# VHH binders against DNA replication and repair protein RecF (recF): the designs that were tried, part 4

Target 1, 363 residues: DNA replication and repair protein RecF (recF), of Pseudoalteromonas atlantica (q15zz5)
Amino acid sequence: MKLDSVQIRNLRNLQHVTFKPSHGVNFILGINGSGKSSILEAIHYLGFGRSFRTSKHKNVIQNEQESFTVFCECLEDSTTQRLGLSRSINDTVSVSINGIKGNKVSDLVSLLPVQIFTPQSSDILLGAPKLRRKYIDWCLFHVEHSFLTCSNAYSRLLKHNNALCRKQQVGYANPQRVYWTDLLAQYGSELTEFRNAMMTRLIPLITSNLAQFLPEFCVEISYYRGWEKGLELNEALTKSADRDYKNGYISVGPHKADVRFKISGKPAQEVLSRGQLRMLVAALQLATTQCLMSYTQKTCIFLLDDVGAELDAAKREVFIDRLLESNTQLFVTAIEEHQLEFIDKYQNKKMFHVEHGQVREES

## First folded at step 19 (VHH)

Design x1 (from w6 with W101F F102W)
Fold by ESMFold2, fold request of step 20:
Structure x1 (fold): chain B 363 residues (1-363), chain A 121 residues (1-121)
Amino acid sequence: as target 1 above (363 residues)
Amino acid sequence: EVQLVESGGGLVQPGRSLTLSCAASGFTFNEYDYSWYRQAPGKQRELVALIYGGSTLYADSVKGRFTISRDNAKNSIYLQMNSLRPEDTALYYCAAETIDFWSGTESTDYWGQGTQVTVSS
């Protein structure tokens, strides 16, 4: 689905903002502190249920307000959908879908695939493996019907099995330990099968995109599943059990998985410049966008925060062109008009100016 | 304020049935997953049943005999306990938790006060 209208209330400096974006590309101009990133943050909430800037929802609520609200109207085929999310000071969430309240956040975010490219996007490559797992899992969440249930089951079983390890560590044995570990292995194996299949789909797309974005490098991409090659997960859990009891946590499984990028046998992050790392990330995110369109026909909403600082002019244009080819609704922020000189070629576009938390459409 | 209140416990003969209920208030009910735990005298608290993401999981000792369910309209969670055995005697607790899919971190667990189930001839 693509956004037809967006209404934002009491989010950072945005007291009451309403605008009607283009289904193509939307350029948002304004100085730092004007509210540009807060507009992206509002849309991000619709697609993730949380902020990309803070883990604390109360920090997003405008001063002296008890909550913020983001509301949108979306078009799918000929049917208008009305979606809303509100977060309050006490961390209460309210989700409305077509006037019906009481929905889960997961119900809302599954309807609106959102991706974001920010100054921190290189953290996918430079940061902890959790970020690379979330890269795969974003795509799985939107293309595989049963993935969310499997992933949540694994997470809860992992929490329970870690607690059993800690009890064993201090002398309390649970007679059901093997039963719970077998369930962990069952769901962990299924989760790993989802991720293996997704990586098989993504690697060719990433490789093709890298030929365009980083033609001077051959990037080798591999998936580490989180345990020893040649063992089934239940065998690996049995083999690690004594260590896990001693340490108080489960040390093998898909929660330890990672995606690895190498150039001539060395980690890509040790070879690539910071600008080249951003192009690798762009190739990754374009691949998930391509995969989403191919398997679901869903429209991705893509947020490019501070595009002028992240990509040089030629790379900005190429990246935007490739995203639009994948039926993406784009929202691009920039400080100065000269960072957007290439935009005249786009017919399906709108320009918005942001000043002191207010939004004005140029045309 | 967040509150979970269990009810429905009591004295029951072996082989009989009981239904436990747990009324929840003070938070958005539909955003949480729910579980039942039990603690027998002199034993550690153990997980009995979990309802999560539209699915259920059961401890091996109760599988096939107990059923966890939820009613979002009544903000309530139930544990149907069939074919009760003396070893099911315990204080039963209702708990609420959630895991944010994207962060992978859990919210704060909430616990009820418990309701006693005693299975005895």
Scores: ipSAE 0.501, ipTM 0.821, lowest interface PAE 2.3, mean pLDDT 87
Fold by ESMFold2, fold request of step 20:
Structure x1 (fold): chain B 363 residues (1-363), chain A 121 residues (1-121)
Amino acid sequence: as target 1 above (363 residues)
Amino acid sequence: EVQLVESGGGLVQPGRSLTLSCAASGFTFNEYDYSWYRQAPGKQRELVALIYGGSTLYADSVKGRFTISRDNAKNSIYLQMNSLRPEDTALYYCAAETIDFWSGTESTDYWGQGTQVTVSS
């Protein structure tokens, strides 16, 4: 779905903001502190149920307010839908879909696929494997019907099995621990099958995108499933059991999975410059956008925060062009208009100026 | 502010049934998954059942006898316990936690104070 209108109340410095974005590309200009990233944060909340800037929801609520609210109207099959989310300082969340309350955040999030590219997005490559797992899992969440149920079951079983390991570590054994470990293996194997299939779809797309963004490199992409090659997961868990009991946690399984990027046998992050790593991330995010379009009826919303600081003008233009070719609705923030000198070529666009938490559409 | 309050425990003869209830308040009920745990005197706490979304999982010792359910309109979780045995005697707790959409992350758990179930002749 694409956003037709957005209303934001009491979110950071945005007291009451309304605007009607283009279904194409939306440029949001303003100085630091004006509120432009807060507009992206509002849209991000609709697509993730959380902020990309903080884990503490109280920091998102405007000072002296009890809650923030984000509302939008979206177009789906020529039918307008009204979606709303409100979050209070008391960790209370309310979701409204077409005027009906009592919905789960996951109901809202599933309707509105959102991706974000920020100055910190290179952490996908430089950071912990968890970030690379989240990259795969975002695509699975929106593409595969039963993925969320399997992933949640695995996470619950992992938490329980880790607790059993800690109890064993201090001398308290649960007589049913093999039963719980077998269930962990069953769901872990299924989760791994989802991820293997998704990586098979993503790798060709990433490779094709890299031919445009980093033609001077041949990037080898592989998936490590999180345990020893040649073993079933239940066999790996049995083999690691004594170590896991002594250490107090499960050390093998899809929670230890990773995506690896190599150039001539070396980790890509040891070869590529910071700017080249940003282009690799762009190629990754284009691939998930392309995959979503290919396998669903959903339209992706893509948020590009502070793109002028991280990409030169030619690179910004190529990235935006490729996203628009994938039928995405774009929201791009920048400090100064000269950072977007290429924008005149886009016909389906709108420009917004942000000052002191207020938004003005350029007519 | 945040509360999970269990009820429905008591003394019961082997082979009989009980229903435990857990009333939740002070947080957004629908955003959490729920579990029942039990702890017999001198033993460690063990997972009995969990409900997550529309799915359930049970400990091997209670499969086919116990059923966990939730009622979102009443912000309540239930444990139907049939064919009770003396080894089911324990303090029963309900618990709530959230899960992220991806591979899962650590989240804040909430626990009730428990309700006693005693199965004896």
Scores: ipSAE 0.366, ipTM 0.759, lowest interface PAE 3.6, mean pLDDT 86
Fold by ESMFold2, fold request of step 20:
Formats: C-alpha cells, sequence, structure tokens
Structure x1 (fold): chain B 363 residues (1-363), chain A 121 residues (1-121)
C-alpha cells in the first residue's frame, strides 16, 4: 500500500511535520541539515522499525523530548489504514494499527514494504555476508507467508545451540545436543529451500537489469548455502560438532550463507569502481522491487537519498522510471534544484521544500 | 526496567499437574520471545519450552506433557505441566529476549528468580 499522508513528531529536528505525498514520485529539496534525510528516516521506521542512520533509537528523539512518533494513512482496497510507530527515551516501542495498540513491529512493517538507496547502499556488496542475506530475506519476508516464522525459529535455535556449545567441555556427552541440533537442521533446511527458490526468481531479474546498468560487464551470480556441497544440514552439523564446541558457536548452516558476484572469475568488488558498485546495487534493488510486484500485488515504497551523489544523470532517470513501472511510491531527496531538472516529464509528482525542520509543498 | 516474576511452583505428587506463571513488566511485551528453563540441583540449566511468533518448541523430555502459552493482555507467560515425574523436579525460570529478523545481533537475556517444582511421594 502507498502513503496518502505522513505525520512526524519530535524526530531529530522535525518537531511537527505533516505532508500528503503523491502516489507517484515525491521530490524533497533542502540543504544538508534541513531535515530531508530525517523525513526519509521517519518513513524508514514505518517499513523497518529502525533507523538507517543509527542503531540507537534515543539519538533519533528530538532534544528534550521523551519520544518520537511517525503516523501515516494509507489507502487499501477503498479502506483507509492508519498506522503509527513511537519510540521512547527508555527504548520502548509502541505500534498502532487502526487505533489498536500493542501490535508487534513485524505486524506494521509487513504492511509497508520499504526499500532505501543511499550512499552507503554499496555495503551490500562491500560488507559482511549478512547484508547480502538480508537482501534475500527482505524479499522473502514480503513474498512468503511462512518465511518469518521459519526464520525466527532458526535464529532462536541457533542462539540456543551456540549457548550449548559454550556451556560444555570438549568430549562431554550431552544427549540434549543431538535433539536441539536436529531441530536446528530441520528449520535450517527449510530456510535454505526458501532462499534457493528466491534466488532462482531473482537472478534472471538482476541479470536483465545489469544489461541496462552495467552493460560493459558480465556479472556472474551464485548462492552459497552455508555448508559443504553434497551433505544434508544435519550431517554437516555432526561433522563440525567438535570444532563448534571448541570455538563456542555453530559454524555451518544458512546463517553462513552468501551471495557471490564475480566478473571474469574475480570478486566484483575488486573489479568495479565505487560508482559501478552503486549501479550493481541499483540493479539488485530494482530486482527485489520487480519480484515483489510480479509475485504479489504489493506496492513498494522506495527511498532514494541524495540522488545527485548516487547515480549519474542518465542512470538515475532510468532507475526512477523502472521503479515507477514496478508500482512504486518514490521519495527522492536532493540538495540543489538543478539536480531535479528532469522531473518535468513525470505527471504524477509532488515537490516539497524542507527548511529548518519544516516542510512546504510546492504548488 | 525489565522484571519477570515466576509463580505457581510447589510440591506435587507424580502424575499430577501444575501451572507455572510468569508476569512480565517494564517492557513492550509483544516484542519478546519467551522461554522456560529449569535447573535441577547439581545439573546444568536446560531449555524446557520456547514460545515465539505464535509458535512453540519443546525439549524432548517434556514434549506432549508440557504446554507453553502466553496472554498478551495480561503480559504473562504460562507453563502447563501435566503427568509430572520426579525428574521434572527443578527450579524453573522464565526468560525474555528479542530477536530482530533484520539483524543477527545477539540480544540480552533477561531472567526471573525462579519458582521451585518438587515432584515426589
Amino acid sequence: as target 1 above (363 residues)
Amino acid sequence: EVQLVESGGGLVQPGRSLTLSCAASGFTFNEYDYSWYRQAPGKQRELVALIYGGSTLYADSVKGRFTISRDNAKNSIYLQMNSLRPEDTALYYCAAETIDFWSGTESTDYWGQGTQVTVSS
């Protein structure tokens, strides 16, 4: 679903902000420090329950305030949904869905698929494998109704199995370990099947997008499931058990999975420039947006922070066009008015100006 | 400040039933997973039951006899223990933690003080 109105209170320099975005593309213009990224951060909270700028929720609360809040209204099948999230100085969270409090963050974020593209988005490629796992898992979360339950079960079992590794002496017999390890293998195998199926869907989409964003390269995409080829997960866990108890953690399984990108046999991040890595990320995020639309009827909210620094002009326009074709509500920030000269071609658009934490819609 | 207070323990005969309760306060109840653990004298603490996202998991030794549940309106977690055996004798703890599926970051475990269950006679 798409945002019809947004209300933000006490978030960074945004004391009280209300605006009504277009269902198409929304351009947010302002100097650094004016509050434009904080508007994206508010929308990001509705789709992720957390900030893209900090892990500490208290740093997002406006000085001298006890909490921040973000509210929105969304139209779904001729019915208006009213959604809200609040975070307090003592790190508590409150979620409201249609006036009913006590909802989980996962209940809220499942209703509002949000993606973000920032200068730091290249970390999907340059960072640790867990960022690439989160890329797959975002799509699974919104596409597969059983995914969240399976993923949470695996994570909880992994934590418990890691704790068992830490509590026991090497060679000490413990029948409990076999039971819990078998459960870990059961859920780990199911999680891996979800991810394999999703990668089969995503790779053709990514490949097609790369022909447009990086036509000069042939990027080879592969998925590593997190353990030795030819073994069932329970067999792999049995083989690693002595090492795992010595080291205090489970060393094989879908928590070790990765997506690998290669050009002529070399890791893509060793070959591509910073700008080319951004094009690869754009291709990846367009693919998940396309997958969401193709396999569900869900709309995506897409946040494009600092458009002038992220993409060259031709690729930026193509990226925005393709996102809009994929049933996307787009929010684009820029510093300078000249960075937005291409916007006259878009019919369903709005322009907002941000100054000193206040938002004004351009008529 | 997170507080978990267990109650409902006591001395019971083998084959009988007992319900443990855990009252939670000081946090957003729905954002946490909940577990029951037990520790018999001279033994290591073991996981008994886990409730998460509407699903449950049980240790093999209690499967079919114990049921974990929660009441979101009362911020409480329960352990229904049927067909009790002498080997179920232990100090029973409830625990709370969060798991954010967007992050693999290990969360802080919070524990109650425990309630004693003794099965004998």
Scores: ipSAE 0.401, ipTM 0.772, lowest interface PAE 3.2, mean pLDDT 86

Design x1 (from w6 with W101F F102W)
Fold by OpenDDE, fold request of step 20:
Structure x1 (fold): chain B 363 residues (1-363), chain A 121 residues (1-121)
Amino acid sequence: as target 1 above (363 residues)
Amino acid sequence: EVQLVESGGGLVQPGRSLTLSCAASGFTFNEYDYSWYRQAPGKQRELVALIYGGSTLYADSVKGRFTISRDNAKNSIYLQMNSLRPEDTALYYCAAETIDFWSGTESTDYWGQGTQVTVSS
């Protein structure tokens, strides 16, 4: 879906903002602190139910307000959807879909594929494996309808099995332990199958993107599923049972999965410069966008925060061009106009100026 | 204030049925998954049933006899217990759990005070 209109209330310095974005690329200009990132944050809430900047919703609510609200009208297949999300100071959430309240955040998120490229995006490569799992899972969430249920099941079972590891030092022979472990293995295997299939789709896309973004490198991409090769998950769980009970947690399974990037046999993050890592991340996110488009025909909302600081002019242009080719609705923030000198070539674009929490469309 | 209040417990004869209820307040009900736990005298607390979205999981010991359900409009969770056995005697707890799929943040768990179920001839 593409955003046709956006309304923001009481989100940081954005008291009351309304704008109609282009279905192509939207450039948001303003000085530091003007509210550019807050606009992206508002859109991010629609796509994730949370901020990319903080884990505390209360910190996103404007001072002296009880809640913030983000509302949008979206267009897909000539149908307008009305979507709204509100977060309160008491950490409650309200989601409205076409005037109906009481929906889950996941219901909202499922309607609005959103991605964001920020200065912290390199953490996908530099940070913990969890981030790379999230990378895969984002795509699965939006492409595979049954994925969320499977993922949730596994997460709950994992939590429970971890608890069993901590409470019951009773050997592997406990029938209850066996029962719950078998369920864990079942859902874990299914989850892993989802991820394997997705990675099979993504790797060629990533590789193709890298040929353009980082032609000087040959990046090897591999997926580690989270347990020993050649074993079924139930076998792996059995094999690690004593250790897991000793340690108090399940040590094998899809929660230990990882995506590995290597160049000449070395981790890519050890070889690539900061700028090159950013391009690798760009290639990754472009790939998921491409995958989404190919399999769902959905449009991705793509947020680029402070792109001028993160990428040189040539790389910015290439990245934006490729995203637009993948049927994305783009929101690009920048501090200075000179950072966006190439924007004249885009026909379907809008320019917005942000000043003191106010948004003005350039006529 | 977050509250989970269980009700419906009592003394029943073997083979009879009982329905437990858990009323939730103080949080966004629809954003949580819910579970029933039980603790028998001298035993550890055990998971009885879990409902996540529209899906359910059960302990092997209660499978086919117990049914967990939710009513979002009433902010309530239920445990229908059929064909009760003496070994089902326990203090039953309702729990609310949430996992942020996108952040991977730690789950928040809320617990009720429990309701006593006694199955005896």
Scores: ipSAE 0.858, ipTM 0.936, lowest interface PAE 0.7, mean pLDDT 93
Fold by OpenDDE, look of step 19:
Structure x1 (fold): chain B 363 residues (1-363), chain A 121 residues (1-121)
Amino acid sequence: as target 1 above (363 residues)
Amino acid sequence: EVQLVESGGGLVQPGRSLTLSCAASGFTFNEYDYSWYRQAPGKQRELVALIYGGSTLYADSVKGRFTISRDNAKNSIYLQMNSLRPEDTALYYCAAETIDFWSGTESTDYWGQGTQVTVSS
């Protein structure tokens, strides 16, 4: 779905903002502190149920307010969807879908595929394997309907099995442990199958994108599923059981999976410069957008924060063009107008100015 | 204030049924998964049943006899226990857990005080 209208209340310096974005590209211009990133943050809440800037919702609520609200109207198949999310200072959440309250955040976010490119996006490569798992899982979440259930099951079983590992008095041979471990293996295997299939789809797209974004390098992409090759997950769990019980956690499984990027046999993050890493990340995110479009026909909302700082002019334009080719609704923030000198080439665009928490559409 | 309050426990004869209830307050009920645990005298706490979204999981020992359910409108979780056995005697706890799918952050766990179930002839 594409956002047709957005309303923001009491989010940081945004007291009451309403705007109608273009279904193409939306440029948001404003000085530092104006609130342009807060606009992206509001949209991010619709896509993820949380901020990309902080883990504390209370810090996103405007001072002296009890809650913030983000509301949007979306158009899909000639039908208008009304979506709303509110977070309170007491950390409660309220989700509204077409006037019906009491929905889960996951229900809302499933309707709005959102991605964001920020200065921190390079952490996908620089950070822990979890971030790369999340990369895959985002795509699975929006492409495979049964994925969430499987993922949730595995997560819960993992938590439980970890707890069992910490209970030293219960030997591995305990029927209860065997039972729960078998279930963990079952759902873990299923989860891994999802990820394998998704990676099979993503790798060609990533590779294709890299040919344009980073042609000077040959990037090898591989998926590590989280346990030894040649073993079934149940076998791997059995093999590691003594260690796991000693350590107090399950050490093998899809929760240990990773996506590996190598150049000439070395980790990509050790070879690539900061700018080159950004291009790799851009290629990755573009690939998931392409995948989403190809398999679901859903449109992705893509948020590009401070594009002038993150990408050079040539790369900015290429990235934006490629995203738009995937039928994305794009929001791009910038500090200076000259950073957006190529804007005239886009016909389906809107320009917004943000000042002191107010948004004005440029006529 | 977050609260989980269990009720419905008691003394019953083998083969009988009980329904435990857990009333939740102080947090967004729909955003959590719920479970029943039990702890028998001299034994460790064990997971009995789990409900996550619309799906359920059960311990092998209670499978086919116990049913976990939720009522979002009442912010309540239930455990229907049928064909009770002496070995089901335990203090039963309700738990609420949430895992943020997107952040992968650690789960928040809330626990009730428990309700005693005693199965004896």
Scores: ipSAE 0.833, ipTM 0.926, lowest interface PAE 0.7, mean pLDDT 93
Fold by OpenDDE, fold request of step 20:
Structure x1 (fold): chain B 363 residues (1-363), chain A 121 residues (1-121)
Amino acid sequence: as target 1 above (363 residues)
Amino acid sequence: EVQLVESGGGLVQPGRSLTLSCAASGFTFNEYDYSWYRQAPGKQRELVALIYGGSTLYADSVKGRFTISRDNAKNSIYLQMNSLRPEDTALYYCAAETIDFWSGTESTDYWGQGTQVTVSS
């Protein structure tokens, strides 16, 4: 879906904002603190049900207000959807889909694939394996209908099995433990199959993107599923059972999976400069939008925050061009107009100016 | 204030049925997964049933006999217990849990005070 209109109320310095974005690229210009990132944050709430800037919803609510609201009208296949999300200071959430309240956040998120590129996006390479799992899982969430159920089942079973490991009276040979472990293995295996299939799709796309973004390097991409090669998950769980119950947690399975990036046998993050790492991340995120388009025909909303600080002019232009080629609706923030010197080449574009929480479309 | 209040427990004969209810308040009901636990005298608390979205999981000991369900309009969870056995005697607890799929962060689990179920001839 593409956004036709966006309304924001009581989100940080944005008291009441309404704008109609282009279905192509939208440039948002303003000084630091003007509210540019807050606009992206509002859209991010529609795509994830949360902020990319904070884990506390109360910090996003405008001062002295009880709640914020983000509302949009979006278009898919000539059908207009009305979507709304509200967060309250008491941490309650309200989701509205076409006038019907009481929907789950996941229902809303499933309708709006959103990606964001920020200064922190490099953490996918520099941070914990969990971030790389989330990278794969985003694609699976939007591409595979049964993925969410499987993922949720595994997460719940993992939590339960970890709890069993911590109980002194429950040994690993206990029949009840065996029952729950078998279920964990079942859903874990299914989850792993989803991820394997998705990685098979993503790796060629990433490699192709890297040929343009980082032609000077050969990046090897591999997927570690989270347990020993040659074993079924149930076998691996049995093999590690004594250790796991001693330690109080399950040490093998898809929750230990990772994506590895190597250059000449070394971790990519040890070889690449900061700027080069950003280009690698750009290649990864571009691949997700390409994958989404190829397998679902859905459009992705892509958010680029402070692009002038993240990429040089040539790299910015290339990245934006490639995203637009993947039928993304793009939102790009910048501090200075000169950072967007290549803007004139785009026909389907809008320019917005943000000042003191107010948004003005350039005529 | 977050509250989970169980009801429906009591004394029943073997082979009989009983329905437990749990009324939830103080949070967004449909954003949570729900479970029933039980604790028998001298034993540890054990998971009986779990409902996550439209899917359910059961302990092996109650599979085919117990059914967990939810009513979002009433902010309530239920446990239908059929073919009750003496070994089902326990204090039954309702629990609410949430996992943020995108962050992987688990929220605090909420628990009720429990309702006593006694199965005896």
Scores: ipSAE 0.864, ipTM 0.940, lowest interface PAE 0.7, mean pLDDT 93

